# Designs tried in a protein design chat: VH-VL binders against Putative uncharacterized protein F40H6.5. Part 13

Target 1, 136 residues: Putative uncharacterized protein F40H6.5, of Caenorhabditis elegans (q09277r678to813)
Amino acid sequence: RMVNFANVMEVGDNITITGHIWQNASESTFNLYVGMDPKYLQSYISIHINMRWATDGIVYNYFWGMWNYQFESYSTRPFSRGLPYVLSVVRGINYYDVYGNGQFIKKFGIIGSVALHQVGAMYGYQQWNIDTVKMN
Key: E = the ipSAE of ESMFold2; O = the ipSAE of OpenDDE; V2 = 0.75 times the mean of E and O plus 0.25 times the DockQ between their complexes.

## First folded at step 4 (VH-VL)

Design q14 (framework fv_ucenprubart; at its last look DockQ between E and O 0.19; V2 from the best seeds 0.00; counts 0 for: pae E 16.0 > 2, placed apart)
Fold by OpenDDE, look of step 5:
Structure q14 (fold): chain C 136 residues (1-136), chain A 123 residues (1-123), chain B 108 residues (1-108)
Amino acid sequence: as target 1 above (136 residues)
Amino acid sequence: QVQLVQSGAEVKKPGASVKVSCKASGYTFTSSYYMAWVRQAPGQGLEWMGLINPSGGYTWYAQKFQGRVTMTRDTSTSTVYMELSSLRSEDTAVYYCARGYDSSGYYDAFDIWGQGTLVTVSS
Amino acid sequence: EIVLTQSPDFQSVTPKEKVTITCQASQSIGSYLLWYQQKPDQSPKLLIKYASQSFSGVPSRFSGSGSGTDFTLTINSLEAEDAATYYCQQYYSTPPLTFGGGTKVEIK
């Protein structure tokens, strides 16, 4: 599900996504796009969050403000299949923090041009349900 | 074995420039690792100077050294360079290169360090 | 920039005694705090990541604790080989990355 924000995320903004992971999920993915009204597979992805349920972790893509398949990192996953989730992304002064079920899971540092970090949309896909998306 | 090997000691006059090299080996030079430069004046603490992303050549310099430091890399030789111009006596220090991991936009620890390069600035 | 203040600047400690070094940040940095050990005439070596995670090969007598603004490096039962200067470093924010002033530990 693609969701365009009313405006690009500014310092202090928090995007909160709620839903549930499918019981038989194999992957669940969340992208944050630079700019507003992005196009899937065309627009620049600043933050990529990929949950692979064959492992106990999350795969991230974000390197020096640029998305690239070569640059992946990993963290623990606070989510479980078949259960509800809360995913939060908070825009700090020079970073984005990602929280899962209230647990901090990753910081994405902002480096270089701020324009390359103006997140204005999100896209969640694969085997999870997105019930709500709120920005406050 | 992962290691960083730096160039030898330098003696410079005030106003001159110095270019220190740091050759990386034992890992993929243009992977998700970055290279930082940290200096240490005699008997003093560690001071971060800046960093370079060998993959793209992007740099970030500490404000203190803006306009006076230049970091570059040669991917063909897996070498990073740090050039400091307009040298002053207070630039006398051991200069270290140090590898860090860029974990999705935040900078991990410096897990590998060069042996250090002494740069002496004296008239 | 984030300033890290270490305390004390110097300690002279008898072997087998407990050593405590503190590092205070000018603002909250969560757990993004590192500890390094630098022995005389050597390069620094990483000891602790994320405030409390020991780096590979680090003896168990070294431990880190704390979050937010106050952090502690503890050497439980000092060994002679632990004579060194210890530095904290924050990596909470994008550059600049900053170090504490260091704490020199000598053996009595």
Scores: ipSAE 0.021, ipTM 0.634, lowest interface PAE 7.1, mean pLDDT 88
Fold by ESMFold2, look of step 5:
Structure q14 (fold): chain C 136 residues (1-136), chain A 123 residues (1-123), chain B 108 residues (1-108)
Amino acid sequence: as target 1 above (136 residues)
Amino acid sequence: QVQLVQSGAEVKKPGASVKVSCKASGYTFTSSYYMAWVRQAPGQGLEWMGLINPSGGYTWYAQKFQGRVTMTRDTSTSTVYMELSSLRSEDTAVYYCARGYDSSGYYDAFDIWGQGTLVTVSS
Amino acid sequence: EIVLTQSPDFQSVTPKEKVTITCQASQSIGSYLLWYQQKPDQSPKLLIKYASQSFSGVPSRFSGSGSGTDFTLTINSLEAEDAATYYCQQYYSTPPLTFGGGTKVEIK
């Protein structure tokens, strides 16, 4: 599910999604995109949050025309297959604070020039449902 | 064994700068660990100054120190640096580096600390 | 900014007695609270993570409890080597990652 924001995401803005993890999920992904109308394979990703359900963690990265695997980072996962979830991402001045089911799970530093991270959309996809999306 | 070894004590005059080093050993320096700097004035509590991620060199500074503190790292020597400029007598303190793990809701828990570096700023 | 208020500022305690130290947050921080021990002339050491989880190698006489805004560190039977200053720290969100003011525990 793609949501284009009415305005560029500002410091202090919080995007919260709720939904359910598929019973047999293999992968679930949430991205914040640079720009107000992101395009597949053209748009940059300010934060990439990827649940690889075959492992016990969440993978974080960014996309600036290519993935940079030396900046890949990880956290453990508070979510379970077949259960509801809440994911929140809060924009800081040069980072994102990520919350899972109400608990802080990751501070992800914004890579490169912070001024270029003018986030205008989110895209959540793969093996989870997104039931609600709330901003601020 | 994981160890953080800091540079020796320094005496500075007001207006000068100080650069304290913190050398890491016993683990992969560019891993899921962040490095923090925390100071403690004589007889006072702990005061967080900021963090650096050794992998990318990205920093987060406490607002109080923004504009006066610079944190850097050298991955070839597994060393982080904290430089504090425009020193005042109030900056007299022991300066600690501390390693924090960045995972699973225990972000910024400091499990390994350096021995501390006394910086004395005398007028 | 999340402010942590520790109580008491100091305690003088007879060996083998129970020590209780409190930490109060200015807003709810869930269970994202740490406890450190700092002995004289030493750097701090991590004791408790996530409000109640003992760090590896910490003696069982140390325990943590609480959630939300009110947290407690307990030493069930004080030993001589436990004379130290104890600090709480929050790691709930957004820096600054603040510390409590400390609680000094002395042997009576």
Scores: ipSAE 0.000, ipTM 0.505, lowest interface PAE 16.0, mean pLDDT 85
Fold by ESMFold2-Fast, scan of step 4:
Structure q14 (fold): chain C 136 residues (1-136), chain A 123 residues (1-123), chain B 108 residues (1-108)
Amino acid sequence: as target 1 above (136 residues)
Amino acid sequence: QVQLVQSGAEVKKPGASVKVSCKASGYTFTSSYYMAWVRQAPGQGLEWMGLINPSGGYTWYAQKFQGRVTMTRDTSTSTVYMELSSLRSEDTAVYYCARGYDSSGYYDAFDIWGQGTLVTVSS
Amino acid sequence: EIVLTQSPDFQSVTPKEKVTITCQASQSIGSYLLWYQQKPDQSPKLLIKYASQSFSGVPSRFSGSGSGTDFTLTINSLEAEDAATYYCQQYYSTPPLTFGGGTKVEIK
């Protein structure tokens, strides 16, 4: 599910999505994109949140024309296949705070110039249902 | 069959520019793959010059070549170009293009290489 | 810039002997290292990805090991067709991508 925001994210803004993870999920991904109408490998990703259900944890990175393993980081995964989830991403000054089911799970530093991270869209895809999207 | 076919050998004078092409076939050129340019002077090792994302057109160059190298692509012909200006005798080398294999959006390996293009710079 | 140092530069080896080539990184790169084989007048060919994973179609006598800063490529029983120059390459930090200086293996 792709959503274009009415306005770019400001410091203190959050995006919260809720839904259900597929029982047989292999992967579930959520990206915050710089700009609107994002396209794979063309649009910048300010924060990439990737859950690979065959492995432990959540993988985080950013995309600025290329992926770089140096900037890959990890957190615990408070989600389970087949169950409902709540994922929240809160914009700080030079970081994102990520929450899963109300639990703080990750502080992800905005890499590079924070002035260029004008987040205008989200895209959640792969093997989960996204039922609601709330932006504040 | 996946392959990269490069343009033919070039002989250039010092101060000239050279533009080498690399035509991709057998895969979706703009999907999940990067293209690198790597050169090799006679009897020397491999030297990375830069990388292009053909989908977005983004480029990254080795600092040594910054200001002299330009990488571009033509999506209609599935072709990547590498242009090197202000040629010197030290630029005599075989120039290779190489496909960066993508695994779930990440660079994983250079699994397919062009046959190489010999560029000779002499007076 | 991550610097990769290969050793030895050159090795002449009897057929069926074991060959070990080392690659040392100037900082930790996890397992984000590739190994290539290049025969004379040919393009490089990928052998090993992610430090230890054999690429499809590569003979089982080739293996990679290591993580962090110290890596090895092993040819368990050298065959005549293995005469080549071998290169390591890191992909942990880009740009730049960096290659080792190469190790030339000749048959005695």
Scores: ipSAE 0.429, ipTM 0.813, lowest interface PAE 2.6, mean pLDDT 89
ESMFold2 (binder alone), look of step 5: mean pLDDT 92; pTM 0.933

Design q15 (framework fv_ucenprubart)
Fold by ESMFold2-Fast, scan of step 4:
Structure q15 (fold): chain C 136 residues (1-136), chain A 123 residues (1-123), chain B 108 residues (1-108)
Amino acid sequence: as target 1 above (136 residues)
Amino acid sequence: QVQLVQSGAEVKKPGASVKVSCKASGYTFTSSYYMAWVRQAPGQGLEWMGLINPSGGSTWYAQKFQGRVTMTRDTSTSTVYMELSSLRSEDTAVYYCARGPYSSSWYDAFDIWGQGTLVTVSS
Amino acid sequence: EIVLTQSPDFQSVTPKEKVTITCQASQSIGSYLLWYQQKPDQSPKLLIKYASQSFSGVPSRFSGSGSGTDFTLTINSLEAEDAATYYCQQYYSTPPLTFGGGTKVEIK
């Protein structure tokens, strides 16, 4: 599911999604894109959140023409397959704070030029249902 | 199921260009998988040449080949191409295409390889 | 550029013995390391992904371990069909992807 936001994400704004994770999920992914009308692997991703259900954690990165695995980082996953979830991403000046089911799980640094991370869209895909999408 | 089938062997003269093809089948060509090109000179190890994203056509080349390698794709035929110009005798090698990495995933990487294309550079 | 150093270059091993191959990275690469098996005139075959995860269909005698800069491929009990050259590869940083120099394993 792709959503364009009416306005660019400002410091203090949050993007919150809710839904259900597939019982047989292998991966569930959420991207915040720079700009609007993102094109997969052509548009820039300010924060990439990838949940891997065969392992214990969540993987974070950004995409700026290529994946730079040097900036990949990890957190625990407070979600379970087959169950509902609430995922929130809060914009700071040079970071994102990520919350799962109300729990703080990750502070992710905005990598490179902060001025260029003007988030206007999200794309959630793979093996989960996204029921609601709200920007603060 | 999933296969990568490469073009046949080539014999080229020094200074010429060669264009090797790699046709994908059994999965969505423009999905999350990149395609890598790797070569191996006779009796030598594996050497990475570059990556292409079949979805958008974006490319990343190894420094050694920058300026003389070009990678492209044709989405209508699910085929990637690797063209190497200004050929020298040391470019004699088997050239492989390999599926991967999977976009941003540490879980899937380089699981399917083509059969290889022998390129011989001789005068 | 991340350099991968494999050791040993060559190993001649008695059947059923344990084989250990190491791969050392010039800087930390997390777990972004693959292990391949290559037999003469064949394409490389993926054995281990993400440093320690076996690829489907790979015999259980193959295992990978390590993280950061030091990685190991182990063949717990060498079989005749395991005679091959083994390569590590990092995918932590692209460009470039880089390979180790290879380790040739022969049966005594």
Scores: ipSAE 0.007, ipTM 0.570, lowest interface PAE 9.9, mean pLDDT 86

Design q16 (framework fv_ucenprubart)
Fold by ESMFold2-Fast, scan of step 4:
Structure q16 (fold): chain C 136 residues (1-136), chain A 123 residues (1-123), chain B 108 residues (1-108)
Amino acid sequence: as target 1 above (136 residues)
Amino acid sequence: QVQLVQSGAEVKKPGASVKVSCKASGYTFTNSYYMAWVRQAPGQGLEWMGLINPSGGSTWYAQKFQGRVTMTRDTSTSTVYMELSSLRSEDTAVYYCARGPYSGSYYDAFDYWGQGTLVTVSS
Amino acid sequence: EIVLTQSPDFQSVTPKEKVTITCQASQSIGSYLLWYQQKPDQSPKLLIKYASQSFSGVPSRFSGSGSGTDFTLTINSLEAEDAATYYCQQYYSYPPLTFGGGTKVEIK
């Protein structure tokens, strides 16, 4: 599901997503895209959050022209298949703080020129049911 | 159905420039997919030249082609272009466009390719 | 730059035989390796992504395996239509994207 925000994400704002994870999910993905018009700016991802249910925790990366696989990073996963989830991403100056079900799980550094751009759209896909998305 | 359709064969003299086109259809041209250019000299392997973001027009070129290659796009026609200048006989090759990298999938890259454009450089 | 070395460079194989092609990377690339098939006068076609995941519509006789530096493409029972040149490509580190030198497979 793609969600477009009326305003760009400022420092101190958060994006909170709720729903439930499929019982048979193999992966669940959440991306924050750079810019305000997702039709023309979906080629840059400020933070990519990927849950791989057959292996370990959560995988994080960014996309600025290419995936930077050598700088892939990880956290624990406080979510379970078949259960409700609350995922929150809080914008800092050059980082994101990620929370799962109220638990802090990751500080993700925003690298290079990605830090100069603002998040305006979210894309969640594969094996999530998304009930609400709010930018606060 | 995703298709990448390239322009026809070109014959050029040394020192000339060539501009090859690649028209995309079957997906949203500006959404999540970049476009790469790869060439193949007769009987040789594949060589990456660079890539373009069709959304913003940003480009990344291989060092070997820096200063001779220019990649552009036209969003109204869903077409990318690759122009190579100061042609030499060593530039005789089939030139391919390929869809990728893809920001919408962490594992996917270079899934569909154009049919190729033969550029012959001879006097 | 990451160098990919393919072996063998040529193989002539009887129909129904198993074919194995190897690709060795000069440094670890995780699983970020693609396999392509290229028939004469045609563009490359993607067979395998992420070292071992089959691309949509690819026959089950093609499989990929390996991680790190050592990768293998297997055709478990060669068909006549499989006569082609096969290439590996890494997408772990850019620029540049790099390809193996290719392996030509012919039917006896």
Scores: ipSAE 0.328, ipTM 0.765, lowest interface PAE 3.0, mean pLDDT 85

Design q17 (from u9 with heavy chain S31D S32Y, light chain G30Y; framework fv_ucenprubart; at its last look DockQ between E and O 0.05; V2 from the best seeds 0.00; counts 0 for: pae O 9.1 > 2, placed apart)
Fold by OpenDDE, look of step 6:
Formats: sequence, C-alpha cells, structure tokens
Structure q17 (fold): chain C 136 residues (1-136), chain A 126 residues (1-126), chain B 108 residues (1-108)
Amino acid sequence: as target 1 above (136 residues)
Amino acid sequence: QVQLVQSGAEVKKPGASVKVSCKASGYTFTDYYAMAWVRQAPGQGLEWMGLINPSGGSTWYAQKFQGRVTMTRDTSTSTVYMELSSLRSEDTAVYYCARGPYSSSWYEGTNWFDPWGQGTLVTVSS
Amino acid sequence: EIVLTQSPDFQSVTPKEKVTITCQASQSIYSYLLWYQQKPDQSPKLLIKYASQSFSGVPSRFSGSGSGTDFTLTINSLEAEDAATYYCQQYYSTPPLTFGGGTKVEIK
C-alpha cells in the first residue's frame, strides 16, 4: 500500500526506507509522489525507480500518470533480488539525492516550482516491499 | 583535462541537412553528465537547442527545433551528434556542445555547463 | 519559458572603471542564475554560478549578486582583457534553460 508522510520533506531532510525485493521478482518499482494525498496513477511521480530484472540497471523517469521517454534515464543497480535494501532520499534545495545500499544512484531535479514541490507519499510495488520508513 | 572537440565548419544549401559531432574526453562519457547544444547566429546571442543524455540516449529539444533536430550519441567513441535538417539561411550559426548535468536532473541546481566545445560554424547559403 | 532581459545591450568603458550588467527574469528563479563571458571567436566561459558564486579561476574583480528576479554582474575594475560579451542564463525552471540577450562590453 501507499505510505503517506505526516510532513513534507524540508531541505536537509533524509528519508530512509528499508525493505526487501522478492527473490523471484520480475519487475520492481518504487515511487515518490508529489502531494500530501496523492493517488496512484493520478498524481505526479517525483521519483520513479524501476527495475526490470531481466536486464541490468535502473530506469528512472518523471511523469504524471504516464511514462515520458524524454525524461527516461538510467544507472547501475546496487540492489539484488531476495536481499534487504536501504534506500535513502535526501532533500536538497531543488533536488533529491537518492542512495541505494549506501551507493549514490541518482540526483532527481525538482520539476516546476520548488516551493510547490512537496512529496507526500511513497509506493513500492511489483515485488518491492517496504518494511520501515524513517525521516531524519 | 576534460575536452570537447567538435567537427569542422560546414557549408550547406537550403533544404540540406548538417550533422555536427562533439567528441568528449577526460571523463566517463556515460557518467552523470549530459551534453547540450547551443547555437549562436553571427553577432547574436546564445540560443538553447536541446540536450542529450549519453546514458540511454534520451533527448530534450527546444520546441523551435522539434521535428528538425536529432541528437544522438555513440558511446563507443564518446561522441555526441547534432543533426539539423531542412536548413534555412537563419540556421547559419556557430553550434556549440557543452557538458552539463545529467539530463533528467536539469533542475537540480547544478546545471552549469563546462566545458564547451570550440564551436562549429554552419553556413547556409544559396 | 522564463525570459531573461539583460541591460544594457552595449557599453563602452574606460579601464579601471566599474562595470555593472543587469539581468532580469520574467519570474523568480531564486538564485539559479549563471553568468558567462564570451570573447570574440571563443566559446562562452562560466564566471558565476548560483547568482553569486565565482567559478574556479575567475578573477576576484568579477562578482555576482541578486536573487529572485533581479541580478547583477559586476566588474569592479575593468581590465582590457575583460572586453567581451556577457550572458546570463537561468537553470531554475524546466527547459529551455534560457539565456539573456547578452551585454557587450568594449574598452574605450
């Protein structure tokens, strides 16, 4: 299910997410949504982490309900199926730095107004489990 | 140490196409950097054309050039290409490539471009 | 798109004098403004980032200030080698990352 935040991330805040990816996962996805009450498939996705395990790497995107090829980007994959993971999201001035298992994986620029950009929820699906969420 | 070396000057007729290359060296080509293209007509200012992410090849083009510009990359040679078709006289300009932030992170606040290529003059005339 | 308006378009300045160039944004871009120097027949070179942070190797006589919509590039004491065209660029909003129209500085 979607995990909603009590408060919006401020500059300097760090969200630490722990969980595990299914042993037999075929695809795993993690989203951070803009808004304090986002709806699946109806809200802007600020951070999109998608892994197709038949291939290497991670696919990232920014989109509102639909994939935008122009914003598609890639990185190496520090995650493994069947193993625990730690995902860290650090709020910068106009960006988020994302780390996977201690490794920097991507910097996400904030699209649109920085002041209006408020991530309020996350959603792990497609054999992506979220066990804990902590904001510091 | 980081360098961008562009292809030589081009002379084209109206309606033709031009493909300018930009070879990168001194850094990991597919690292978290993008390559932007900026042009400058004679005696005019700088005009943003678009950028490409060498990692994956995703592109963003300014609306002015959409349908007429194509940016590609060859990771094996660390080279980015900018092709402009249906050339017009007003396309006469020096075209620059410039290394910038990761394409999907162009709002992240580290979006300065350095270094720049030496520029490629494209002249379109009858 | 965000429009950046530079002023003046041109100025001729005596060496050792202070040069002031302004860049005005059509909307607030906070401090996400770059300043470039471009000499004749050369590529642009980055001078200032984040509106006021000097880039590496930039002489101390160059400084940037401002936030929001109004920005200024200052050359405290103009040197002959500073003859160039200067451009501002915003990197706050979604592409295009627009440039100002440029300010040409000549030496008297």
Scores: ipSAE 0.012, ipTM 0.627, lowest interface PAE 9.1, mean pLDDT 88
Fold by ESMFold2-Fast, scan of step 4:
Structure q17 (fold): chain C 136 residues (1-136), chain A 126 residues (1-126), chain B 108 residues (1-108)
Amino acid sequence: as target 1 above (136 residues)
Amino acid sequence: QVQLVQSGAEVKKPGASVKVSCKASGYTFTDYYAMAWVRQAPGQGLEWMGLINPSGGSTWYAQKFQGRVTMTRDTSTSTVYMELSSLRSEDTAVYYCARGPYSSSWYEGTNWFDPWGQGTLVTVSS
Amino acid sequence: EIVLTQSPDFQSVTPKEKVTITCQASQSIYSYLLWYQQKPDQSPKLLIKYASQSFSGVPSRFSGSGSGTDFTLTINSLEAEDAATYYCQQYYSTPPLTFGGGTKVEIK
């Protein structure tokens, strides 16, 4: 599910998505994009959140032309396959705070010049349903 | 059949600019996140110059070439361009374009360059 | 910037002999290493990804091994068409892309 924001995400704003994880999911992914249209703005992912259901964690990174695996980081995963979820991403000045089912799970530093860009879109994909999307 | 076809050989004088093209065919141009430019001086190794995202147009340039290189693309013709200005004799090289990662679904293990264009020889002579 | 050092820079090998090429990274890159083959007057061709996984269509005599900082490309039973320069490339910390200096393999 791709969503373009009515306004760019500002410091203090949050995006919250709710839905259900597929019972047989292998991966579920959420990206925030720099700019207003994720279809044509794939050069910059400000935060990439990748849940790999074969592991007990979530993988985080950013994307600029290529994946930089050196900046990969991790958190625990408070979600379960087949169950409902609530994922919230809160924008700070040079970081994101990520919450899963009401729990703080990750502070992700915005890397390099990505911190100077305006985030205007999200794309959730792979093996989960996204039922609601709310910003601010 | 995926293919990258580059423009023909160029001979330039010191101080001039050269613009090399790389035309993609056999796949959706904007589905791949990167097109890289790599050069090779005669008898020397491979030197990365930078990359461009074909969809968004965002670029990264190697520090050595910042200020002299410009990469652009035209989605209507599925073509990327690399322009190098203020040419010097040491810029004599074969210039290659190479297709980078597929827009992914796939986070790990798909970050390689294939295919490569046939190369464009740029000769800088006085 | 991760620096890749290849050794040897040149070797001349008799047909059917085993060839070993080494690539050393200045810091751990796990398995995020590619191997390329470049024949004279041709563009580089991708041989090995993720340090040890062969691309389709690559002859079985080519194999890659290693992880962390030390990597090896092996050609079992060298053929005449294998005369080429071989390059390693890391993709752990990108951009920038960084290549090894190359190893030229000639037939005796």
Scores: ipSAE 0.482, ipTM 0.788, lowest interface PAE 1.8, mean pLDDT 86
Fold by ESMFold2, look of step 6:
Structure q17 (fold): chain C 136 residues (1-136), chain A 126 residues (1-126), chain B 108 residues (1-108)
Amino acid sequence: as target 1 above (136 residues)
Amino acid sequence: QVQLVQSGAEVKKPGASVKVSCKASGYTFTDYYAMAWVRQAPGQGLEWMGLINPSGGSTWYAQKFQGRVTMTRDTSTSTVYMELSSLRSEDTAVYYCARGPYSSSWYEGTNWFDPWGQGTLVTVSS
Amino acid sequence: EIVLTQSPDFQSVTPKEKVTITCQASQSIYSYLLWYQQKPDQSPKLLIKYASQSFSGVPSRFSGSGSGTDFTLTINSLEAEDAATYYCQQYYSTPPLTFGGGTKVEIK
């Protein structure tokens, strides 16, 4: 469920994952990691996307040695327990555009120096499965 | 079983540098994303100095200490170091290391520090 | 930088009485506040996280409340071993992580 990219994610690149949400899901998470080989557990997270299924929304943040709760933000969630999903994350110049089931749901601003956000991997985990991963 | 053991007390002259060590045991050193350094001057409260990520070695310093503090780590000995340069008498304090929460797997496992080291008294006198 | 102002600086309290300590933030930190206990000649110990959640092993007489800018630590019935200095800490904004000035509690 971790995917190492062949190249650093560039402006305009789109990562799309598909799969389905577990019927009894409580939490599902997708991260984009800085680094081309993030074998270390402490890799920085450029965007953290967290579905807490007890609520109706999605929580967004980043991780740069610490979580910064001042930067915590939210969107609505177009996904449902037990159903298929499509999640797309598009790299912009200093932001990510996030799409759920074809619907734009969030523009997430990149914090700090954009050049340091050299994204080289994704990791999706918890109570969903990931059937396909595409990088364009 | 989890322990943070710091190096012994030091007496320094103004203008010198000090390097305090903090050795971790009883857990996997690189599974925790932060080791903080906090100081306490005599009769004063706690003052945050900065953080180091034990695995990657990246650091975040409070602006007050930017340019004077350097934090490093040695994963082979499970040890972090804090070096403070250009010491002045007002740098006399007890310096603590403290372990941050488990690395990045759990958003809810957030930014508190437990346990703390026993503290290292650094005295700056001429 | 977020400034935390604790009050009072000092309390002398009769055993079994209620102790109330306040912490005011210079701007909203929502509920991202910690409480620590530091006994004489010891390192701090974590009591409360997320303004009101007790850390494991903390006696039930300790409770935290508040959100936004105003926070309170309460010791419902003071015990002799509770004589210590208590610090609040914010973790909303990083860096810097900032501490309150402390509140020293003594047994009267």
Scores: ipSAE 0.085, ipTM 0.661, lowest interface PAE 6.1, mean pLDDT 87
ESMFold2 (binder alone), look of step 6: mean pLDDT 88; pTM 0.878

